# Ledger of designs, part 1: VHH binders against FAS1 domain-containing protein YDR262W

No score or structure here was measured in a lab: all are predicted.

Target 1, 246 residues: FAS1 domain-containing protein YDR262W, of Saccharomyces cerevisiae (q12331)
Amino acid sequence: KNVVNLITFKDSNGKLHKRLAPEEIPPRLHNSQVNSYPLGYKGMRDFSRPAVNLDDILGTQQRKQQEFLAELSPLSLESKLSLVNEVQIFASYVRNDVETYNKVSDPNEDLIIIAPTNRAVSQLTLKPWQFPNNIDKLESDGATEKELDTAIQENISKFVRSHIVVYNDDKNSYKKVSPGCTLLQSIDFTESKKSDSETGGDILLKKEGEVYYVASSRDEKFHAVESIENGSNGVILMVDFTLVGP
Positions, changes and structure headers below are counted from each chain's first letter, unless a header gives other numbers; antibody chains aren't numbered by Kabat.
F, E and O are the ipSAE of ESMFold2-Fast, ESMFold2 and OpenDDE, as the mean of both directions, binder to target and target to binder. V2 is 0.75 times the mean of E and O plus 0.25 times the DockQ between their complexes.
[cut] marks letters that were taken out.
Atom coordinates printed by the task and the answers are left out, and those that the model quotes come from them; centres of patches stay.

## First folded at step 1 (VHH)

Design k7
Fold by ESMFold2, look of step 4:
Structure k7 (fold): chain B 246 residues (1-246), chain A 122 residues (1-122)
Amino acid sequence: as target 1 above (246 residues)
Amino acid sequence: AVQLQASGGGFVQPGGSLRLSCAASGFTFSRYAMGWFRQAPGKEREFVSAISSSGGSTYYADSVKGRFTISRDNSKNTVYLQMNSLRAEDTATYYCAKDLYWGSDSYYFDYWGQGTQVTVSS
């Protein structure tokens, strides 16, 4: 990419400030930051721990595919996100949200990441850091630099967390709605303070034939999963659509 | 507002038949898949049958397959459940439901309004 995006804002004194948007920050070398266990368990699959299996979530039975997926899941989702070229914009937002980055890096998590493609993110009329908090309005209302930074970080956190599901954190993290269709809830919904917006994190996952589809409350349409990447602590479902938007 | 009104329940002997109807209003009926659910006292609601928005695809719980037939009439905004060879275990309140997503046939159903009671006993 030859174009760099800057976030421009004014403080309460009228002074102009600039910084790089998260998608402009180069990927960090996560392998140089692998920590904690004598055998490097963080970032390495524990083969005794079963992989997330979409057919179990949906109630369909394809045991040979299940065994194949387990054989191909030696890397964490953090590692997989850093390697999948088609989702690098989303991956950069994940890396710049500490709570989400820690969750994606944790080998004891079971996650479903619904990763929008670079094209899907680039087609948004506002960048993920610009909504739902209206950054332009906060700036014109005289918000301080700290208040703007907080609002931007809240926007980024909401965006990434709306695309991530903890599958096995709690036994009621999903509900089968019908054969081949399951209701999931994003961590934006399950880990935020409860409000009257209880439908805002609903994600439908279904399988028709050998194709998976996802839908969210953003629109009333199923979008095909374009590819599946398997990791030691979950799966990445790549879609050409963002689950939230301006 | 969305309204779903189930009717046609009643008392029937084992082996008998009933036809349930569900009148729909407040949404474009022909764009949505529809379903039937039932709930016996002390039990969770359970899936019975579903039909696609066009009526071209139908689905049944194993317990009712071959005995129940779902159908719809998009010109009358009505879903039907023909129940044949009724058994005591079919005793429940029957609810009709609307799919969340127009044209998608996602089969993620809401439950609306009052159900209709079906009682199968000697």
Scores: ipSAE 0.000, ipTM 0.170, lowest interface PAE 15.5, mean pLDDT 74
Fold by OpenDDE, look of step 4:
Structure k7 (fold): chain B 246 residues (1-246), chain A 122 residues (1-122)
Amino acid sequence: as target 1 above (246 residues)
Amino acid sequence: AVQLQASGGGFVQPGGSLRLSCAASGFTFSRYAMGWFRQAPGKEREFVSAISSSGGSTYYADSVKGRFTISRDNSKNTVYLQMNSLRAEDTATYYCAKDLYWGSDSYYFDYWGQGTQVTVSS
C-alpha cells in the first residue's frame, strides 16, 4: 500500500507549502506498543519511556483504553508546533526562546504544551513581548536598547514558559485538586518558585467525559481543549485562550 | 476496527460540482489528520487533499487547488471534499484516508476506505 507523506517545502518565494513525498513506510506498532515509538526512527526518544499520559496525570485510570490510543507521532513537539497553523504565533514565540525551543525539540523531554490559538494571542490587549515588563514605560524612562531587548526577551520567555509543563513521572509533581482535576506547574511557575515548597501550581487540567479542559489557577475559568497533538516528547493541547495576560 | 466510508460520488458535467463525504469510525476521529486520494483507471493513486486533526490546516494538490475544498466535522466524524469546477481529468475513484499517527502533522496515510466514483463527462 502506497503510504503518502506530506512534507514541508519552501517555494521560490520562501513560502512554506506541503507536498507529497515518497517516504519509507513506518513500521506499524504492535498492539502492545501503542504507547511506544516505532523502532527504526533515528533521533527518537527511548521507546521504553512512557509517553505523556493525560489520563494518568488526571488519575482517571482509563489505561485500559490503550486500544483507542492513537499511534504516537515520531515528530517532536517543535516539529508539531511548526505544522499547526492555528498556533503559529505561539510557535514563533517558542522559537524566540532558545531554551524553550531546545526543550520542545529534545526527544528526551516530556512536555505538555498548552498552545493558544492565533486568535487567542491576537485578542490580547498587549502583545506577549509587551508584558509583564512594561516596555513602554521602560522606553519612556530612558532604557537603553539593550535593556529593552532584555525586557522583551524576558516577556517572551515568561509567556512561552507559562504555557509549558514539564511532565515528571513523579506523581508528586502534580496535585490532584478534585476528581478528574489536576494542578500542574508551568516552567515559569517552577522557575519563580524555586525557593518555595513544591506545593501549588498555575495550570489546571481536567477531563469531563472525553473532553479535556484547561484553566489558569488564578481564575479557574476552564476552556475546552480544541485539539490534541501528539509528539515524540509530549503533547500539545490547543486552546482558544492564553493562560497569562497583561 | 477502523472504517472509512466515502460517498457523494456520481456523474457530473464539466464545470459542475460534487461534495464527497467520508464517515469515519473505529478511532478517535478528532485526533487524526484525514485526506482524500483519487485513482483513475490505469493511473496511480494520487493525493488530492488533506486536513489536520483540528481542521486548522489544509493541503491541496496543485491540480485541484482553488477548485476543491476539504473540511471536517469532528462532531460527526466526517471529512468532506467540496469539488467545484470539475474537469474531465478529475474523473477517478476517490478514497478517504486516515493518518497513521494521531496528531495533525505527520501525514502518513495508511488506511483507505472504500472508494466513491466521480465521473466528469459531457
Scores: ipSAE 0.008, ipTM 0.240, lowest interface PAE 9.0, mean pLDDT 81

## First folded at step 2 (VHH; from k7 with F27R)

Design k7r
Fold by OpenDDE, look of step 2:
Structure k7r (fold): chain B 246 residues (1-246), chain A 122 residues (1-122)
Amino acid sequence: as target 1 above (246 residues)
Amino acid sequence: AVQLQASGGGFVQPGGSLRLSCAASGRTFSRYAMGWFRQAPGKEREFVSAISSSGGSTYYADSVKGRFTISRDNSKNTVYLQMNSLRAEDTATYYCAKDLYWGSDSYYFDYWGQGTQVTVSS
């Protein structure tokens, strides 16, 4: 009897959810893109690499506490995501995108993860795997299983990668648009070569006082970051909205 | 879109058995995990059982373990729930659902079929 291990998590509303443990998630079809990272980063972070610092990115006053926490957090963002109950739906999708999962697990990456809460994801009219490719329509049109799987994976990847920023010390990847506000590029944005557009990014990050805010560049509706978690390879910003939707 | 049609519900005495069936339309039945949920009047919908796309893995709510058995026939696009040793507390409308991923959380399930009523009463 194959004992299936499920994990239980509680969302911000106190609702209990159950899902397969990450180790038991069946493999999904992934487009073997040439740039796929090997599975299972078990390495240690190069300590000569500075931790991602939001205040540095924004040009604002440094939170000593945040820096302190970052230095003390030996866990990767992958591990951190697993510990944040409020974003487990999003985390589950991240695990389904192998390339992104590998990045999030790589201790030598530098990432900003804008993690939507379970509530935010649940409020979507469609699930992240259902858009932007219309899976129902594809199926109705006679798509093969492989085609459907590919489309589903693309949807998941797009959703996940729209919420993650690779931080490069190269300041050219970020643009200050106003005092205390920086335009960032999601992985999805970068991969879509949208960087050549007049819009140099798709995510806005700002700080007012001690509070960080995130918005999509599409609508510029800022939402407060509810919590920040530091990992060895970046930071998680928990937000009660999704940067993309159906 | 996959349409789900559940059947097999009815009246049964305590200790009796029922077998529910859920027939799915479409060409990609084998791609999806399938699950059974139930909802009693005035109560929230609760997870009963799920089966992986291949049928190799099954999961049951604690309340039905040892009594219920989920199975599927991908050649017939059908998932089954054999319910044995039925109890009064099993009385509910039972729903079939599909899930892209294996799980027990209703959030991940989509395309809920019409419910079939199961009434366990002496």
Scores: ipSAE 0.018, ipTM 0.429, lowest interface PAE 6.2, mean pLDDT 80
Fold by ESMFold2, look of step 4:
Structure k7r (fold): chain B 246 residues (1-246), chain A 122 residues (1-122)
Amino acid sequence: as target 1 above (246 residues)
Amino acid sequence: AVQLQASGGGFVQPGGSLRLSCAASGRTFSRYAMGWFRQAPGKEREFVSAISSSGGSTYYADSVKGRFTISRDNSKNTVYLQMNSLRAEDTATYYCAKDLYWGSDSYYFDYWGQGTQVTVSS
């Protein structure tokens, strides 16, 4: 028998909500995607360039350039996001932010993607396209279709970019706070700050024992990384929470 | 906020057909996945069907697969449930619901109003 299971959850304001119980995600249908640049290619990655290494970012091991290159994955983060069933909702939002999607496919970028699971996105009381711009209020106030589309796209971009870090070795993308704990700047944080001299970040990465943890810098509530997917241009850290919400 | 109006219920003989409609207001209709629930007297509400925001993906409870078809017309802000080969067990109040997440039925369904009654009897 098919029964509808409703799960009760409490939002950040303490109000109770109900949702359909989590199920396996059916195969998705989507618009055709084009992953290209003006010349129709992404270029070759510099083989001497080290892959993203979380232990280097945390300061928990010596850097090994030769060993590190031998561990590179042949698949891009674009390919990995398309293949990892547990993050397909988040992956769908990434594809709807063309600028970010192009970075995910670019072999000359190095990214850390903190990918919320389908369950984590499903527990949000509002969908990523509905906040922080209040789409219901804009509609009630008589916003035009173009105004609504713009606000929705801003919401999607902010959600996606709050979960992605552009890593580089010139120290602009991370700050070691202590051994085994590093403060990172999401793309959204970087685009929102007033100057390049602004110190800080919005994401904490921590290692305790052999397990990695992630938190928002605002609440410092750490969640274990459930799995790590290595790609040719970075890593995906799967987590069962979202870094931003309604 | 989106308001939902379900209609098209009625009395029908076993083996007959009905088409339910759910009209929604608002310019964001095309962003919502939509669904149908039903509740028979003395039973829990149960999921019937869902359709993605574009209409490209559909989901059905096993009890209705092959007999019911969900569809939508985003230009009319309307979702439909075509119910064929109706049986006495399909007798219930049918409720229209919306999904609050971007994508198919992956987060939160919300329903509004009194629903529409479907009665299958001979």
Scores: ipSAE 0.000, ipTM 0.334, lowest interface PAE 10.7, mean pLDDT 74

## First folded at step 4 (VHH)

Design a3
Fold by ESMFold2, look of step 7:
Structure a3 (fold): chain B 246 residues (1-246), chain A 121 residues (1-121)
Amino acid sequence: as target 1 above (246 residues)
Amino acid sequence: AVQLQASGGGFVQPGGSLRLSCAASGRTFSRYAMGWFRQAPGKEREFVSAISSSGGSTYYADSVKGRFTISRDNSKNTVYLQMNSLRAEDTATYYCAKDLYGSGSYYFDYWGQGTQVTVSS
């Protein structure tokens, strides 16, 4: 075996520890969670703000199970990402992008996180920090440590922000393309556009039967969502592919 | 590619001390969490210690906590394992490893050659 993974748990004194994860996907352990910080600066969610509902976004039938899970899930998406071991690598990248981490932690945001599995990330020929800026070339060209760190951070931020959608009714963040198929704008797409009049998107979401599918708008190759995790400020769609790659 | 070279192993008596070091090539070393692992003959590789890219967070297996100290010097591209109060059960080949994803994921798949530590009377 040439791959070893450590997972995080919290002891009775609140100190974080690491232990070996099984080489298979570890069991999801509710009681091994990194608990949300006690309420303080980011207090209670605005009660009037409805939970993210994928069927509303798609214009399809309402799925009671998703709304039920959101009602029963007191945890933010930040907490959920820390607990879902199947997406641990992606979650670690989210924590390294301060602006995105702040959104994921904010109870008054509403997010759709399309989280690639550890398997999906490990199948990439380059790590997310190595593209699109070519880090090996920058190093060989004599870039300073600061220049390398900046380029690496840009790569990480672009990867993370290409997988996260900020949903709200007051922004035109999505466009229904056809019955049951909607075009979404990732944070990266939104931050790259020149004006609010620039429309379109980079992510397709569709539902066929009871299964959700996601694709990049560039290749329209749909992949099934493997699981859905509901949080207090949005939803995580786990997928076995990445929306951007080398 | 980053190359890892572990050194500092040897023969010591119980209660003795050793310091292992692991030198890495390349200038992106400060982006990686680093880890120490060990493997005795016929046993699976086990976790010993890990350190965050900045050095601000350290982690230890319960069996070594209080006896071993991990540290790093990013200016020298080197991670260290100070091993004190050595016991016979610490006998193993020790490997250093690098975080695959450079984000603090602690998902290790790059390994240097090991260094042998033997603790016996």
Scores: ipSAE 0.063, ipTM 0.531, lowest interface PAE 7.0, mean pLDDT 77
Fold by OpenDDE, look of step 7:
Structure a3 (fold): chain B 246 residues (1-246), chain A 121 residues (1-121)
Amino acid sequence: as target 1 above (246 residues)
Amino acid sequence: AVQLQASGGGFVQPGGSLRLSCAASGRTFSRYAMGWFRQAPGKEREFVSAISSSGGSTYYADSVKGRFTISRDNSKNTVYLQMNSLRAEDTATYYCAKDLYGSGSYYFDYWGQGTQVTVSS
């Protein structure tokens, strides 16, 4: 059994939370680590590949500064997520989805992560593991433990994958709705497509002035991005809402 | 909602031992980290110990490290806290807690009824 030190903090609602003490965080999670990748991923990102640039996606001309920032962050998005206290619930779910975890750890990926704050997740009427599969109903219906676990895992995966966009240079996968507003596809959306001919998206990204906004295409309620973190393989947009809910 | 039932508290002399148990309802016990907290009169509730869903990882407050041992039996939906070498400062109401998110986040939100532990000569 591994004994690890945890630090305790209290959120605004008075709930007690735990996280690894700084000394217990793997070296790769520290900003000082330039070439730290998860097991199985070796090498550095090919910098000949353009980094994810939000302004490029939006068609807005501030290209140079974001590229520079991306180059300065040798840490993967996985590492970056671990360092952002405000999104640790989401980060924990990312770690529970192995496929997604591998993606966010892969220096050769290009991702946009819309990371909901702990507050946003905690405000949901149901926890991310409880929807869209109705776990209570499954239990009442006499589902086996395996069935329950599968359903829970599916819920977690859907939640995580609904908040992550794989950015590729194929502009055909994204639609510009208006100047400064682009429709993006989450991993979950992409996986749910029945055919390659389906167009659309589930995430709206907008920029007004110097502020970025994100919305679900379902309700088009824009929320301001609170902070932006650059990684070696993409960008994290921290938002105080969830793109999906029960 | 998951119900937690803690038991095993009592009166003990300094240097004595107690074993607390917490039985959890529900069918997804093995997915969630479990923890123990305690609250002394006039003090804030404090973390005592936690155990991962699988039992592979355990965590302890510095004040109880080396004296307390947390364990779990997933087949019985039960988490335990073996408390050895008890001290007067360990006197508190002990609460069992369950991780809310089942992702290893260790956000404890479900609290059972407390069990009183009193260490006094």
Scores: ipSAE 0.548, ipTM 0.816, lowest interface PAE 1.0, mean pLDDT 84

## First folded at step 7 (VHH; from c63 with L100Y)

Design d5
Fold by OpenDDE, look of step 8:
Structure d5 (fold): chain B 246 residues (1-246), chain A 121 residues (1-121)
Amino acid sequence: as target 1 above (246 residues)
Amino acid sequence: AVQLQASGGGFVQPGGSLRLSCAASGRIFSRYAMGWFRQAPGKEREFVSAISSSGGSTYYADSVKGRFTISRDNSKNTVYLQMNSLRAEDTATYYCAKDYYASDSYYFDYWGQGTQVTVSS
């Protein structure tokens, strides 16, 4: 069962979609509550906050284009994800993780979303909800429904959060590995840290020429970013691979 | 992994009826939407029908609306497709599929072996 209540509908092509039930829409997304937010939030991004800039993160000098695009899009990354057809599977999983959904919906967050394509997700031997907790094994071992639900949710959470970076303007949160290459920490990685003294990261981002590349720090196999979408609260990097797998 | 076994296909004359069944393994059957697809020779696989996890919502391709009925019995881990008023164009291999666990849209996985439906005079 989904964490959030959704209304199912069919589009003109026969594709099944789900909509958030009104009661499941985060308060920040309700227009009626826009006026109730502090001046800094008002349902819109505080424009005094700098937009996420990949070149800044990488130390590369091309500042101007990303800032311009970010200013032009008042839509949050959640909204942007919904518009990118190629990453709808991932987007769907994001919405299954309420905490992450809220985060990507918050216009005052700063996020880098490495969004795997539908193809990338579908090519996995197991679905994102099936690992790392082995659902089949749990089921065969007689796990309760509650246990299964918990395990599934944890899998989804880990998958989603492994693909999202919270950008902190604190440069100390990122490690430059080489010129034009930066080591980033996913939300999942950050949450797994046992102490503040732990250094490292799980996502590599680099730029060669005009092309951005992303890799897992585990294998350092770089994949080209196919497209970039700017939102009010960060950036989406669409990639044809998953950062984690079974 | 969930295993799907479809059955019920066969030969039928135009205007006839068939009932397909798909049995799924596992204990989490009731959590997921189920669907039927079909593929005719030389054609792409196409959506036929889907049913929500609870059975409260059903969906049909326009080509089968009013003729086909999808249902499920969660106690038996089985989804059914009642096909009435069959036409020659309904001739295809029919596949059962399970929805993956996600929020926004129904995507299907765990495709089982197909069952052949042939409508011919």
Scores: ipSAE 0.019, ipTM 0.446, lowest interface PAE 5.1, mean pLDDT 80
Fold by ESMFold2, look of step 8:
Structure d5 (fold): chain B 246 residues (1-246), chain A 121 residues (1-121)
Amino acid sequence: as target 1 above (246 residues)
Amino acid sequence: AVQLQASGGGFVQPGGSLRLSCAASGRIFSRYAMGWFRQAPGKEREFVSAISSSGGSTYYADSVKGRFTISRDNSKNTVYLQMNSLRAEDTATYYCAKDYYASDSYYFDYWGQGTQVTVSS
């Protein structure tokens, strides 16, 4: 093994780009206090808390194998995101948002991560750091480097947080809409809502047959979940679209 | 658009040293991971080295570990490649590249014509 592999991706304008293969980029340490624990997070998971179960969320548990419901995964979602090659662009944005990355690493959180594929992100007409704040306009309006960096960070955080749900029955973070269809609140939705008593959501989850589907509540265009990765503190649903865009 | 210009190439004897630089035009340089790639005639373009946006993490192809050092100066919008103990197989056009997603994703977009490094006796 004498050379590093390159992979090619095509952007929305058809231009080809190169990337280091994910196996050549070692995982990064995040926040030294968090990484001082033996397993690279704050501690052992509290097993008195229920694991995330998509069929419970949907009310469709009758058709799920019992042994899969009891299955435990030793790897955190932080570790899983680092290993899933198909979502490495999204994973890099998660690492760029310290608050979100801390949740992904926390064994006492329960998360649903709706992870867009590299293809889905590469096909956006603007990169996630370029919207909704118009970075080009901020530059032309004379924004400082610090102001630009802040606006870019806000864009990245909004993109990431629109794709992640904190599963929390006690806070009504989700609402069943109909049999087999549930409305979820992303972190971004929760942080932007006007009242704690306000219900609703920005993400729809449903199951038809053996396949799970995800949509934005705004357009209700359902996309099949391409794969599911179970972690010790939640689940990753890989999808070929983004929940927010320019 | 951000423009990248690699420079500092030239002729050098085996065992010699050379320092490449890559100047970037544009704003927010400190958000981009940066990398170096090379291509010899008739060969595929290969990874040489990368550095995170902050400079806190560095990566090297096995063929250059211990001989090459990547560094950056965010105040000058510049990344460097110090090349020591040069060998004939290091002969190539060297290209610098930036992180397309501005997230330390290491999805590189390499621009410019590169700079030629020739190692021969």
Scores: ipSAE 0.476, ipTM 0.791, lowest interface PAE 2.4, mean pLDDT 80

## First folded at step 8 (VHH; from d5 with Y100E)

Design f6
Fold by OpenDDE, look of step 9:
Structure f6 (fold): chain B 246 residues (1-246), chain A 121 residues (1-121)
Amino acid sequence: as target 1 above (246 residues)
Amino acid sequence: AVQLQASGGGFVQPGGSLRLSCAASGRIFSRYAMGWFRQAPGKEREFVSAISSSGGSTYYADSVKGRFTISRDNSKNTVYLQMNSLRAEDTATYYCAKDEYASDSYYFDYWGQGTQVTVSS
């Protein structure tokens, strides 16, 4: 008899939140979404494609040590996200963005996922679906259900896509700003670019010693990566902050 | 702020039935999972049941499996808990909960007012 497991976490105010453990949630929850396309990617990763390596991205010569530590997991980042309890709010939002979910599930993608902890998300004054489109205002103004839904979806998409980088070695879109520091573009940033100018980015990735740090290019406040998870199609960097906020 | 109004509690004999209802305010009800929790005197609040945004998935505590049924009507912004074969140990204040993070994330941090359920001979 399977006891339903709940996970309890506290926000910055000490308020207790309860959720179902990831193991209790069936993986097909995504299929219940009206726009959920079946994971058409039945394909295996091309083994000739090298795994995403952070040191390569940073230009740091410590290739040998990361290769040794990199647990080659045959699991996609989608699967890995489901297993990391500390980022399940974010994982849920990823599932709410069908396009991003498909990308994260694609074994032939190369992604860097900056995954905020549950704590980080819960500490926001607004929930990710509530900004930047002001949902309360829309409601008060008499927005239709469709309008509200659209606005909410846009908020979710923006939040999710601001935390995920599509990495491509061939793209001149990434800039080394200093030794051990690289400017990256989130999916959101890339999509918002009106001009062909491949210059700029919104996410800073840095390595000092053996520790990785992430910051928004807006404030350049670096936060240490708490843990790294490797997937078949990229890497998850768990951080205790959000790259975007209300 | 979303308001949750629970109702349907009362006094019943062992083996009896009750149906709880929880009406939610707001226009985004259908996007989020709903749940029921209960708290007995001197005990911690415990999970009873949850239902996905669409109603396609349901979850139950082991203690209520086979006896309780959760359902929802999105057109009425209401979640229900049908409680059958009630036992003395089911005596508690029942709380309706709403997920407010992501669709079907089952993060419950918002609670309505409780409704008392008393099962006694």
Scores: ipSAE 0.554, ipTM 0.810, lowest interface PAE 1.2, mean pLDDT 85
Fold by ESMFold2, look of step 9:
Structure f6 (fold): chain B 246 residues (1-246), chain A 121 residues (1-121)
Amino acid sequence: as target 1 above (246 residues)
Amino acid sequence: AVQLQASGGGFVQPGGSLRLSCAASGRIFSRYAMGWFRQAPGKEREFVSAISSSGGSTYYADSVKGRFTISRDNSKNTVYLQMNSLRAEDTATYYCAKDEYASDSYYFDYWGQGTQVTVSS
């Protein structure tokens, strides 16, 4: 196996470093102690955070804004993405998409990030920068480096924006299809041309028992959410598949 | 896919210096982070150094900080590792690796043939 990766950690002075990642990095747990300090924080905020945001999207919990206002001092999704080792490829793509990076960093946004794992991304037959614009064909047709760079950026942006949902009170970002199952609109979906106020979506979120599932609306193949990370401006749902592919 | 080939290894005495080079073909080299890794016989591969696609960020394993310097020349599609104050524990095969995701992901799923560095009296 010729795959190696580097992970980011933050020292006591706040400086970021990289080191070789352990081959199997355990996911974060809701009740686990925070490992950033000698003594971790244990608090009720962690227990209510993940369930409340997802249950709001499914229509079963308290208002999201009241909960968000009551949750002071959690890390932003930008900070969380930088530290979640299992999604470092996707996190790097978020940093490459300036508009999405600004949203992920904005404390006044509420986002649902469906973050594919490094394994999921690495198993694609083409890398996200290679589709839907055919980069190999552009190169063989004599495209300049600038034209290639632009096409690559468009591919990365579309991949990132297909995995992120913006949820705001005054914006329709979802449609409930049944109890415990909601159709969501990615940023990419909402920015596509619409005629006559479309009400569809491209992402399905479902809860069965205490487990959350995500599917593309195209194939409706549900995958269990592997891990949930809360941030000050939303939630990260880690999944072992991608919502779009070549 | 074209493999990366590290070069510039050799035999050197403790305290000596070597400069490794790794050349890559392609017209979008400037979008890839690059890394150096090493492996001694019977040991696991370890991280040595990494550099962002622009060259603006560099990273080093603690064991080599202050002695090794990574750099790149995007006009030549080449990354370098300047190794100073070499020690016996630096003896290994050194590999360069290329971040194929075009985003400074530092997820290296492509790497080339190595070059041997031997530090001994």
Scores: ipSAE 0.603, ipTM 0.812, lowest interface PAE 1.1, mean pLDDT 78

